# VH-VL binders against Thioredoxin-like protein AAED1, chloroplastic, part 9

Target 1, 196 residues: Thioredoxin-like protein AAED1, chloroplastic, of Arabidopsis thaliana (Mouse-ear cress) (q9zuu2)
Amino acid sequence: AITGASSGAGIGKGTADSLDTVKVLDLRGNEIPISDLWKDRKAVVAFARHFGCVLCRKRAAYLAEKKDVMDASGVALVLIGPGSIDQANTFVEQTKFKGEVYADPNHASYEALEFVSGVSVTFTPKAAMKILESYMEGYRQDWKLSFMKDTVERGGWQQGGILVAGPGKDNISYIRKDKEAGDDPPVEEILKACCA
Below, E stands for the ipSAE of ESMFold2; O stands for the ipSAE of OpenDDE; V2 stands for 0.75 times the mean of E and O plus 0.25 times the DockQ between their complexes.

## First folded at step 3 (VH-VL; framework fv_utomilumab)

Design u5a (at its last look DockQ between E and O 0.11; V2 from the best seeds 0.00; counts 0 for: pae E 15.8 > 2, grease 19.1 > 18.9, off the site)
Fold by ESMFold2, look of step 3:
Structure u5a (fold): chain C 196 residues (1-196), chain A 125 residues (1-125), chain B 108 residues (1-108)
Amino acid sequence: as target 1 above (196 residues)
Amino acid sequence: EVQLVQSGAEVKKPGESLRISCKGSGYSFTSYWISWVRQMPGKGLEWMGKIDPSDSYTNYSPSFQGQVTISADKSISTAYLQWSSLKASDTAMYYCARDLSTYYWFGESSPFDYWGQGTLVTVSS
Amino acid sequence: SYELTQPPSVSVSPGQTASITCSGDNIGDEYAHWYQQKPGQSPVLVIYYDSDRPSGIPERFSGSNSGNTATLTISGTQAMDEADYYCQAWDSSTAYVVFGGGTKLTVL
């Protein structure tokens, strides 16, 4: 049962079925059906804009700060990013992210979940202010990753979201689709969905 | 201004212990990794390992794993390199350097933008 | 283990262009960084992210990195450029930092 999403459209049953055929790559390059990430356990799945994004790194850090709460509730923390396995490995090394990380180089999961894409929603005054705020908090953009040929070719204007799902491939209890870069929900909203 | 100030030169005998220090100032010490680099007399630079001072997470070069201990005390903005039992072959110049890994570049391939002045360690009987 | 190979020495006349190579398998897929070390001094970063210059490094210093070779280029070489030069990258199999063996640049 879908339990709540205050700022995103819920996921339809057809979309949940479409996710069963979507595959992502682990850090070794093995293809994994995306629904396997929550079929046997509940998971909080963050979908990054791309692996070099400062706002996504800030979100990853905030979610990781709550990993102990998630672990106590038997909930996995997962990050999916558009890009190559090399970019995913670089993200893990640079951020020390304590959750699981997967790559979706062709954006298949983003298409299936109907996440927003576009330059106008990526470069807004609000996003610019949030980038500045993130820099003042000590987070840093990986500009080389952000403008790597592979990142640009794979749709660097992609927005992400947050999904809470499982156990069970069809059990999606929360989805939030980012409207623009840096559109973070309150972390307590996510914790209520996963861990209340 | 960013500075890394290392402890003074040391003259030791084989079998003695030693801890040398590297104090950072002029920047947020916990925001950047510290790398240690050895330079034997007349030789090139050798990366020994690095530490994230915020949580003391360390990575060692395979060549130095088990040979030295890298640590930090973030309350006084200081990183350390130490030996439990020195050998004559440990005679070298030792540098600390600020590692820009906090700029989140590809893996550990980040530049070292500020270097300490070096600590000469001489081990002889 | 992963090695970065540099020529032990390079000699140029004043005003000429010096090229110092750093060879490593697939180094062009990663960033290379370059350090200058003058006698009795600590190393100084002169090129980072393959081709960027820190503030205060003259425009005559440039870098490139493609395939299996990164190259530091000094145009209009001056006597003050006489130093040891080290490249730095990471070992792609272990993700640890590796330095090249160093190149002594002599300006004759």
Scores: ipSAE 0.000, ipTM 0.457, lowest interface PAE 15.8, mean pLDDT 80
Fold by OpenDDE, look of step 3:
Structure u5a (fold): chain C 196 residues (1-196), chain A 125 residues (1-125), chain B 108 residues (1-108)
Amino acid sequence: as target 1 above (196 residues)
Amino acid sequence: EVQLVQSGAEVKKPGESLRISCKGSGYSFTSYWISWVRQMPGKGLEWMGKIDPSDSYTNYSPSFQGQVTISADKSISTAYLQWSSLKASDTAMYYCARDLSTYYWFGESSPFDYWGQGTLVTVSS
Amino acid sequence: SYELTQPPSVSVSPGQTASITCSGDNIGDEYAHWYQQKPGQSPVLVIYYDSDRPSGIPERFSGSNSGNTATLTISGTQAMDEADYYCQAWDSSTAYVVFGGGTKLTVL
């Protein structure tokens, strides 16, 4: 069975260093150093496989359900996807995600964080089941976004993860890298990391 | 060997309903999209729409939206194109084709690598 | 609507290089595919993902795609290459598959 990898204390600085030069785009196309997202605040950062990914949308949804808890703790909810700003805007329009959304069209953050990529981590029986479950729960994949050339060039194999960081650029307290599509941690694990 | 075998030629009257079929074999039917393409006599290829047989998700060209229905029965590896009421202007060759996109979970701008032999539909009074 | 424009016809002598263009706004940002269709036959994929060649397709077939133009190139054109050629792309804004109008290649 493919399981996600999690790490906490001790890897934050190294990870932060790798992200030092990484910039993402806000919905208006402004370049933002990724570390600024948690420089002055704590943030839960979800990295989507792509903006059309049904499993990513499900993840965004269950995180958003806990936004009140995050807000009460002064924690920002952030989603980063590897598509264009247009794709990001489409994502927001379609999902009505209430957190902050950023685009990383160059996959710089994904590379820096060493998120996994590969056919074998995408085509798994478990992933298939998770996809089916997500559909049964009412979530849908955006095929338009899925068929974008930049997504296609990655073959749809890019995996995401979850990061909890800040306050402070080097203060990364939690990182979980998805080993396969649909490899979601329990939301309680995220809340413990960000808001306990 | 991958094959798409379409149903035989049809001769119909205006107003009649019709469903033509495309049966896939030699591969996992649910792993690939099926597209339908119209070719009117002496004309070019026109994409009509496509279906993911795994969940019957469909996408239609605007020109064909509401004009035809694309469906699939994955239990028999068959895709369908149907009209509720044919028009003379529906006279054409209709091709089904395998789309490589669904080999990937999230699809791609993929080509059609295998084509059916075509179904000629003639609608005349 | 997104449209792909092809020349209606292209003529070449045997052994010459044939170039068939497919023009579309920013088609270079999309993948283009090419199909060959001979009379009374189904289309056959000859180039996919701009420049990849399926097994069984001769090496004289090649493709490129940049800017607003995708191009199918047939070097050393043979009589058997006489056919209709169609380009195809996917419109990311609408999620529609679009074919060009087709080009009749005549080998003189």
Scores: ipSAE 0.015, ipTM 0.586, lowest interface PAE 7.8, mean pLDDT 87
ESMFold2 (binder alone), look of step 3: mean pLDDT 91; pTM 0.937

## First folded at step 6 (VH-VL)

Design f20 (framework fv_falbikitug)
Fold by ESMFold2-Fast, scan of step 6:
Structure f20 (fold): chain C 196 residues (1-196), chain A 126 residues (1-126), chain B 113 residues (1-113)
Amino acid sequence: as target 1 above (196 residues)
Amino acid sequence: QVQLQESGGGLVKPGGSLRLSCAASGFTFSGSAMHWVRQAPGKGLEWVGQIRSEANSYATYYAESVKGRFTISRDDSKNTLYLQMNSLKTEDTAVYYCARSTYLFDYPGSEAFDIWGQGTMVTVSS
Amino acid sequence: DIVMTQTPLSSPVTLGQPASISCRSSQSLVHSDGNTYLNWLQQRPGQPPRLLIYKISNRFSGVPDRFSGSGAGTDFTLKISRVEAEDVGVYYCMQATQFPLYTFGQGTKLEIK
């Protein structure tokens, strides 16, 4: 399992193959093959732990700050969460997120990408400090959404990651697997991967 | 150089129609939500409506005072925003500004109007 | 709709003295995401509006530090510590909390005595 970032040409051939059968849901409930998100364009794809996550909302915020840079480079900004389309719609309503949002209720994409999971990597001292910082900055967690039965049963302890892929179904140029809750890469690392 | 430039204003009789344009340059227009805001002579600012980017399905929203009469559209290939005004009333007399709302440095969805055009005057009079 | 009310409507001030403008909303501007989307705009005579302050207290790029914003919930203040001649104009508060609709205060005219 990779717990850090990987980038460069040739990375992701095995993961591209693993994603071949994965579908995500758009906000209207339509099934979209995940590789269609980067088939004809480059995309930065952020994977949330769940749609109620305060740290995931902070990540969505800092990525959205760079949307003008991504747009100028022809790069789409996408967020995927391991919840239902109703939870995804609630996330969009509460955060006003300007990128594209998709739901992966069976977390097939998380399994294919081998993202880290576990209670001990969700509740660390470092994660606690990041949560406190996020609350001081005005970010709020949706506690009901975070601890709903279906969120917990669908892998509420799942960690996320960031992917840069496309153009082209098999072209995965960057992958970062979060090590613990709040393990965000510097935004400049993402911009270098998508937009340099 | 980031800028917005309105055009198409003029004198029109009550019940008439007019189309305004707003040309954008120096930023990625296609990624931005765009607004029309008006100001009657000697009066304050009034929001007219907005159009979202493609990521939000080009959704449009309007102030109650203009619903059914005004239509906002955009052509991302030309970096241009439009306001089609039908059934104009004397109360629609104003300078019309286009404005960009964007995600500011510290948070997405702040929706401050950070770039404004110079405005174009629409006068509805007999 | 959220109604934004400014006081005073006109503020004559002597150069170098402080000025203060109040803005009250008819309901809380705290969004469900925890942020308060209260912004201040400046409009100099014959010019389009210019963003001064966003989310209560954050100065926009190029705005002098003599401008400051404060407040919470429904009650907000814009303060100019030492008024300069270039500060003449109309100041508006606005809310962006009730997406997709936006409302402005009626404006405060700042005049030099």
Scores: ipSAE 0.000, ipTM 0.454, lowest interface PAE 16.5, mean pLDDT 77

Design f21 (framework fv_falbikitug)
Fold by ESMFold2-Fast, scan of step 6:
Structure f21 (fold): chain C 196 residues (1-196), chain A 125 residues (1-125), chain B 113 residues (1-113)
Amino acid sequence: as target 1 above (196 residues)
Amino acid sequence: QVQLQESGGGLVKPGGSLRLSCAASGFTFSGSAMHWVRQAPGKGLEWVGQIRSEANSYATYYAESVKGRFTISRDDSKNTLYLQMNSLKTEDTAVYYCARDSTYYWFGESPFDYWGQGTMVTVSS
Amino acid sequence: DIVMTQTPLSSPVTLGQPASISCRSSQSLVHSDGNTYLNWLQQRPGQPPRLLIYKISNRFSGVPDRFSGSGAGTDFTLKISRVEAEDVGVYYCMQATQYPDYTFGQGTKLEIK
């Protein structure tokens, strides 16, 4: 019934219940209940550390490469970032991400899912190696966006995750909480959760 | 398999109007920015305009030569791109192509990765 | 607008011989993100354009390795190591650095002698 080896704390009815009051903003600034993203469809929902993050942009890119597989399975690809709608629009402009993008400026979804936060989990040797690998592969960080006051104070140290949910507001079948910056699951694990 | 098919071309008098369509298949049309590019007989390529996806509020941009006369729109429910051409001039005579903007990395791979077959618009008295 | 200039405008070539097309931009195509958005398109007679090379030197899907792109800043080159009959057509360079004002070179017609 449940696929993936990630933390079990995010899979039960309690997690779905905690998300019931969470709203995210679409790119036009409209408030959308987060569970509406998967009430009538299955969705892969990637949570970014912030919209300027080089590792998060790389994750968005490899997930977008599999969008045709997700579409064939009736699965939506969604990215949520802890920044403003202006930062979300900048992310879409710079990355051309083909999935849906939503902003969560107050981190309500990150709090409800109990995602990790902290300087020590952002600046690890593993994260440094992943950043170097990403630069060698041609990915670049938006340094201006990454060091904006609002990003640093209200999202700079936040870690993300990946969720597979729906169809149905209470149906969460997979959750992975990133333990440190650059803690990416194999894309095949995500495809198995959404599309097998 | 990505496919784009233009239609609606034909002969029109100077000052007239014409609407072109581009039917898309084989990819998630709603997620892609789309372009119109034209080519006058025996001449080179000229960008006409673009429309962005719903995620970017269907923002439209136009080449200076067509600004105020041409309008780009799309119907994602029908996977169809449109070009409404008004106040046509003899200089607008060209084959009109639609093209997909396919960028899934940082700033993307290419604004014109796949092209339609083209539809001929002739503006003549 | 960035002006793209190609040389030569016509290139007669013998089958199996190399061909080279140059493209010059009126200003640097290096974007603030560090990428150079210089692409090459191929148009065979009676057919729509086809993406050949993107970001200077990256071959698009299905493009044979006899095609290669190089260059930097304002000067770029497309090379075909051994021209085949199917390569006849017009080749265009284009820039996507200054968006949304995309511009193309005037085209180079490749013909078999």
Scores: ipSAE 0.000, ipTM 0.453, lowest interface PAE 13.9, mean pLDDT 78

Design f22 (framework fv_falbikitug)
Fold by ESMFold2-Fast, scan of step 6:
Structure f22 (fold): chain C 196 residues (1-196), chain A 125 residues (1-125), chain B 113 residues (1-113)
Amino acid sequence: as target 1 above (196 residues)
Amino acid sequence: QVQLQESGGGLVKPGGSLRLSCAASGFTFSGSAMHWVRQAPGKGLEWVGQIRSEAYSYATYYAESVKGRFTISRDDSKNTLYLQMNSLKTEDTAVYYCARGFSDWPYLSEYFDYWGQGTMVTVSS
Amino acid sequence: DIVMTQTPLSSPVTLGQPASISCRSSQSLVHSDGNTYLNWLQQRPGQPPRLLIYKISNRFSGVPDRFSGSGAGTDFTLKISRVEAEDVGVYYCMQATQFPLYTFGQGTKLEIK
C-alpha cells in the first residue's frame, strides 16, 4: 500500500455499505446505482474534483492511456465528477475521454468515500506548480465551468480519488483519497490493483 | 461533411495589411482548435498559429516569424476563423490554409485532420 | 524549436515498387503523457495537404492500407508497400509534441519514373 491508498481482500466493507444508497447519473440523466458500475465487472473509477479541473483532466488522460491494458483485463474505466449532467457532457465533448463518464451533482459518492474538501487543500503550492506544469504540457482549465455558480456552490473545493472495485458490488480492492489538488497515484499502482 | 473554405487573399504591398477568413461547416466549430498554416510558392509547410476554443479561453499561439504582426481570432456564432495580417513582408507571400486541430486527449491539437483549399497572399511592390 | 529532417528530398519510384521516407527530429517526440505526436501528410499537386497517418502509425479515415508508419523517439518512417500513380505528391512529417508550436519536415517529393 502507498500513503493515502489501501488495497487487499476485505477492504471497504464499511465503504461498500455506505455506497448502497448512492446513485450517479449517466450522460443521458438516468440514475444508476454506483455499485452497478462494478457489479458484473472490475472497474477503475476515478473521481474528479469537478469537470473543469485541469489536474483532473490530466489524470483522466493518463488513465485513458492505459485503457487498452484495462480492456485486455476485462476492466472498465470510469470517471465520476461532482457536477451536472450538462457539465459531464461538456467534459466528454471537450476531452473525447474514452472511458465512461457519470455525474454526481449531490456529491453523495464523495461523502460516502469521505473524500477531502476545502479551499486550503485545493490551492496549495504543490497544486499551483502542478497546474502550471499541466498548462505548459497543453492541458487547459475550463475556467467558465470551474467557476460556474453550480460548481462553486456544490463544492468546487472538493478533492477526488481513485478506487478499483468488482466484480461484485461489495468487492472494493483499492482506494486512494487525494490529499490535495494534483495528488496523483503512480499509474503502475492502479494497474497492479486492476490488472494483476 | 467537414468543410473549410478560406477567402480574403490577394495582392498587397509590403507594409500593408490583409484579413483572411475561414468559413467552417460540418462540425461543431466552437469546440475545435483552429490553425493557420502557410506554404510559400514551391516550398514546404510552415505553421503560422492557432486559436483554442472558448473552453481554453481562446488562447492564441504564433510562430516567431509572425508574432506581433499577425492576430488570430474567431467568431463562433458565424463558424468563422480569422487571420489579421499587419506589417506584411515579401516573405509572407504564400498560400494560407486553415486547418482543424484534433484533440483526442490531452488538449493540444494532436494532428490537423481537415484542411481548407487555401487562399493566395502575394506581398509585392 | 524541434527541427524535422526528411530523407530523401526526392524519391523517383517505379509503379508497384515500395517507397520509404524517413523523418528525424532534433529531439525526442515523446510527450510527457507518453504519446508520440508524429504525423504524416500527403499533398498531391495543386491540392491542399491531407492527413495520412497520426501518432506514428494510425491511418486516418480513407487512407489505403498500403501506407504504414513506424518509429519511436527521434526516428520515424513512412512506407508505401506498392506505389500507385495516385500517390504522386509531396509527403511531410510533422510534430505536435512541442506545445504550443508545430513544425514540419521539408517534404519528400514522390515521382513515378
Scores: ipSAE 0.000, ipTM 0.453, lowest interface PAE 14.5, mean pLDDT 78

Design f23 (framework fv_falbikitug)
Fold by ESMFold2-Fast, scan of step 6:
Structure f23 (fold): chain C 196 residues (1-196), chain A 127 residues (1-127), chain B 113 residues (1-113)
Amino acid sequence: as target 1 above (196 residues)
Amino acid sequence: QVQLQESGGGLVKPGGSLRLSCAASGFTFSGSAMHWVRQAPGKGLEWVGQIRSEANSYATYYAESVKGRFTISRDDSKNTLYLQMNSLKTEDTAVYYCARDTPSEYLWELYGAFDIWGQGTMVTVSS
Amino acid sequence: DIVMTQTPLSSPVTLGQPASISCRSSQSLVHSDGNTYLNWLQQRPGQPPRLLIYKISNRFSGVPDRFSGSGAGTDFTLKISRVEAEDVGVYYCMQATQFPLYTFGQGTKLEIK
């Protein structure tokens, strides 16, 4: 069973098998088998909720601060988002993220890893009540834009995670699934998994 | 004076085995990633494989053409890199060079640049 | 694998004249870290290769300033402003963007007339 953050012998064999047929797109639109990202090297792979979210940008910045440590250990820093190549290129241009970026527009990697999805994990009951109170006071959220088909299709309710894998297609040494919006792991835990 | 010196080349029959060595001097060998690159007579350069330093757990990577037949290893106490070649084919005939990649895990400027090369050792696979 | 293609394959030049070598990659060599890991090597007759230029345009230690590199994305150029007798040899471009795999162009032979 994989709970929160997990590491150790025997972890991820079933997960590695489920990723065997998954492909992601590089910034030029080339299809890359996802396991090639860690087949011959170790990689820290961060899965974003979507390319436009503040959490995605915060996580990219957070991990980029440690890229020199990862490089020193021969570890690749990779970010995957559940959006289009155009969105991925916009993300790179706006954030100047120094790691590798890939797009997964069909969410195949997210489904294979069984990452959490749904409006109830994006909005807690207390957060939803505060939003409604703000609306009643004259402040408005663009609910129509939030529920548009294109926004939903780009993974608007999808949660992310972090994976440390490789070298070797079957070698998944660390998995963390985000439980809800704002669930950021301590960077120490990631560095211990990749770079101790 | 930074130097790399290959040895162990020679004439081998198809299906045979050969072990190449690359002796390093003048720098801290243990801190560098090392590569093997080959060049068939009158042809261009072909990457064979690499081995990372101890900081990267001596991870090895190979070109598809040699995967499963060639093994790269190193002995940091002897400042020596090795290439074990098994199941040799006529198309493996080439001069084999060793090359230094990163002189330090913190010297990113030269990452992937192959800044120091050996003189090469000739491997001929012929019946 | 990324395929590297050089043109011309052979370049006879007169001493003191300029020479130009082109290198094209089958895919962009721009890494998401902002660097382009495109290097140039020189191989003199009977000698091992030596590094000339790394990351498109940076001259390696000891390389004369008559050598310059330029380019972006998939198209790169090595220029020698005034060819000297010692410049005879084969020049290779290589990519190191697609870790852990490395590929070389087929080489361009430079000869003095």
Scores: ipSAE 0.000, ipTM 0.422, lowest interface PAE 21.4, mean pLDDT 77

Design i11b (from i5 with heavy chain S31D G55D G56S S57E; framework fv_ifinatamab)
Fold by ESMFold2-Fast, scan of step 6:
Structure i11b (fold): chain C 196 residues (1-196), chain A 125 residues (1-125), chain B 106 residues (1-106)
Amino acid sequence: as target 1 above (196 residues)
Amino acid sequence: QVQLVQSGAEVKKPGSSVKVSCKASGYTFTDYYMHWVRQAPGQGLEWMGYINPSDSETKYNEKFKGRVTITADESTSTAYMELSSLRSEDTAVYYCARDTPSEYLWELYGAFDIWGQGTLVTVSS
Amino acid sequence: EIVLTQSPATLSLSPGERATLSCRASQSVSYMHWYQQKPGQAPRPLIYDASNRATGIPARFSGSGSGTDFTLTISSLEPEDFAVYYCQQYSSYPLTFGQGTKVEIK
């Protein structure tokens, strides 16, 4: 069952216009209009919280498992992260992700898509259990360090999402905004949007 | 392409100090914590401390009782570990290692994903 | 500090056999990592956060466990797998490693 997604006439009302001015960086640092990623093809575009995110890497892995299905449907698999080009290159090197990777260090695409951000959505009951375990095991003496390491500068509080767009710059057929850290959609929901 | 290259082996006298370097390349030096880990001959691994190159914040293993100082030079992408008042039991291979960033504000999840080749420090008269 | 005890100290096995390595913590650990080390080399990252394989690590390596009991399994040993394996906790400071399990040729 599809949950937490939006599709149909509501998608693209203002969203495509908001994305018209957004540029992302390829792995070599070239500025690419984000809509070029789906102007001539359909694309599944996954937005990571940040490139170092272990949950985001798990998301990339399960999407990559379906790349053959996407390829058969003429659909590109794209991942965008809110970090630097160096972080994007490290992500590709460490994960061997089979899709395309782009960096958005200024979070312009996240802002245009109105993705959720904030401490409370990063610290959900699921995430809180893991955090509280760490705190009880001595992290309280390192709370400042934990805060510095995982601040907004290192992709701390921005949430991601998934978008299916194209072919055509204004054709956005599916959008799902992550509600909290680790809020991965069922892969079936994405496959229905791109590849049914 | 991502690489940590350490300085060469050193022989030091008891009571002296040693400063080992670790030069990073292939990534943004300030985006990752740098740790130091040592290993005495035929023994296991012992964590010494870390530095955050972006703000020079450090944390040390108390076992070194103020003898260890970790520094970083952003202009050369190089981390340093200085150990003073050397004793024979400080004879070890010293490694630098890059930390994998955590995704949570309060959580220090990390793993040492890239390691230097190691620097043998021998303390003998 | 959290003390990690690895068992057995030595596993003497033949290529093709299954290796099961244990790491037990003196208190609950949220993040346990595994490293492989060969003589004269730096440790190589193997498993992150109990069960996630590091980049380039073959599928025959798997990790499991939570709380105080963690396991590294090599489903079918290959010649290059004979090495020392270390567990490491990243739950509290100081960070600590186990004493190592040596997997050697029988």
Scores: ipSAE 0.000, ipTM 0.439, lowest interface PAE 15.0, mean pLDDT 77

Design i12 (framework fv_ifinatamab)
Fold by ESMFold2-Fast, scan of step 6:
Formats: C-alpha cells, structure tokens, sequence
Structure i12 (fold): chain C 196 residues (1-196), chain A 125 residues (1-125), chain B 106 residues (1-106)
C-alpha cells in the first residue's frame, strides 16, 4: 500500500489491474469503466472524501486554476467523489467546477486504490486548522450533506487522493494517498507529473 | 468581551457616498467573516455582503454590486462599508455582524452572533 | 435568490400563551436561522441551524423544520418576548431574510 506520492515509468501495474473492473457514474448516471477516463488521454484524477467536503472543494478549486496548463498539455482534469449522482450534480451546481465529475457511490475505486478511512484521520487537529483556513478563504462545507445518513453510510470518513494516469489503461504515472483530511500535495508536484 | 462598535449617524444628500465603520474588539479580527446588513425604517433585514478580513476577499449582494465596497483594516481591527450614488431608498440603519462559530472549531453557520449597534444613514434632499 | 415567506405577519397573544411562527422557503434550505428584534435594538440571535438555541436563549424557544418548511415556537410567552422575529437562510448567496412576524400583546 502507498501512503504519499510515487511517480515514474513502470509503477502502478498492480494498481491498474485492481482498477480493471471498477466503474464510476457520469453526471447522467451512465456507468463508465474508470480506466476509460485515461485510455486515450492523460488525466489528473482527484478523489474527494465526499462531495460536501470543504477541503476537497478547495483542492478542486486550486486544480481548476491550472486547467489552462493541463488543457495545453492534452490532460483532462477529473474529480471523483464517493457519493451519489445527485450529490455530484449538487457539487457541480454549487462550485461550477471546470473539470469532469464522476460519482463512485460504492467506493470501488477507493478500495482498489487502498485509500485511508476512519474518523480519527478525518478529525485531526491539523485537519481542523486546514478546514478553518479554507473557511477563512471563502470556502464553505455542506455540513448537512456531510452528516446525512447516505454520506456517512457511503464512507463520510473516507480519505481521498490524486492520480495521474494515461494515455493507456495500464499507464499510472503518479499516485498520492492522503494521510488525513486536507493532506494536499503542492500543485507544482502535480504539474510536474502531468504536464512537464 | 466581544464587541462591535459602529460610527455615528449620517445625513447625506442624494448622489453622495457614505462610509460606515465597524470596530471589532475582544477577539481575533482576521478569524471571522464580517457581514453588513441594512434595515429601512419599519422594514425587514437585507443582506449587503461580507468580507473575510484575512486576505480581504468579499462577496456582495447583486442588488448593491457596483455601489457597495466593503473593506477591512487589520491594524485597527475595523471593517468599512461604503455605499455610493445614494438614493432616498437607501435611508436605513446599517449593521455589521460577525459570523457564528460552531462547536466543531472550524465550522460557521452563516448566522450572526455579534452585531454592531447600528448606524442610521438618512438620505434627504 | 431564495425567498423566505413568514406567517402570520402579526400574531396577537397574551402572556402565557404559545406562539407558533412559520417560515417557508421558495426552495430547499440547508441552514435556517432565527433572530429576535426589539424596537431600537440590533437583532439578537435566537436559533441557528433550524433547532439549536443560541447562547443565553431560554428553553421556551424551540425551532424545527427542514427542506422548505421551518417553525419557531415559544411555549409560554413572557413580557420580554413581544418583538419581531426574522428567519434567515444560509444555503446560497445572496443571504436572505423573511419579512418578519410581529408578536404583539393582545
């Protein structure tokens, strides 16, 4: 299991195999094999804790600020959340996120990537300070959505990560697994992985 | 003790501008959003906008966009609301108000827990 | 923008009676707050997030509701409770208030 970031040719073959049977839902509710997101293009794929998460919304915003650079390099920007398609549509309406959004309500992608889960890693003192910082910067959390039965049952304590993959179903060039809520890599590290 | 103290009443002519101040004390000024809300005589409450004193980011009600400017001075822990091109319909008591913190230490509800005493602005020819 | 409609506009009651105030939103609201305002004073926070009493607010005040329908209840009116009450949403910008319900002595 990887905790942190790794990159380079030849890594991620075992991870690619684990993702081979995973499907996500587009905003219209269609099932898409997750590897189709990077089969014919390179993609930066950000995995949210849930769609109401203030830190995940902040991550989406700073990645979106670099979308012009990604577009120039032929790289897609993708966000996946472990919630319902309705929650994904609400996220898009509230944030106007410029990338593609997909839902993974059964957490199949999170399980395949072995992302961290648990209450103690969600509510750390460091995560609390990062949430406050994000709130002071104008980001708001949907706490109703965060503590709804559906969100809690679908892994409201789930941590996310960032993946850079493609072109090619087996080509995973960067994996970062978040250690706690708000464990964000520098944007420059992601740009080096996708766009250098 | 947490307190918001506003500047005194103003009488303005139509077409002029007014700048109301709100001095905060008893808490860390940059840790809480500051909102502005007005109330015309005998009428209800109307939200005008906010400022995050940390960094100075603002959000305005579209009704006032282009006429309202909200600023903050960290050195004096003072927020300001300036309204230009005044009309008789702008006659109101103007309040500053602090966003409500939650028991979770990192959540705010967009409810206003501390209010200034209000500043009456009268626009009259 | 979300429109909040309060009813009744005026509620005339005697001390000791129960007051029930309604606030209806034009669309679903995640956060609804209530304020009390007396003549010549700034609004006072009363209830936040539909049902949580603000600091110092007596137990006779309670809030309930979700979605588009919210209620503020005062179980037994005291003389100091005769005031105007406003609901406020924090689900989307611009933030909006209801037009107010005046609770007055019969």
Amino acid sequence: as target 1 above (196 residues)
Amino acid sequence: QVQLVQSGAEVKKPGSSVKVSCKASGYTFTSYYMHWVRQAPGQGLEWMGYINPSGGSTKYNEKFKGRVTITADESTSTAYMELSSLRSEDTAVYYCARDTPSEYLWEFYGAFDIWGQGTLVTVSS
Amino acid sequence: EIVLTQSPATLSLSPGERATLSCRASQSVSYMHWYQQKPGQAPRPLIYDASNRATGIPARFSGSGSGTDFTLTISSLEPEDFAVYYCQQYSSYPLTFGQGTKVEIK
Scores: ipSAE 0.000, ipTM 0.444, lowest interface PAE 14.9, mean pLDDT 76

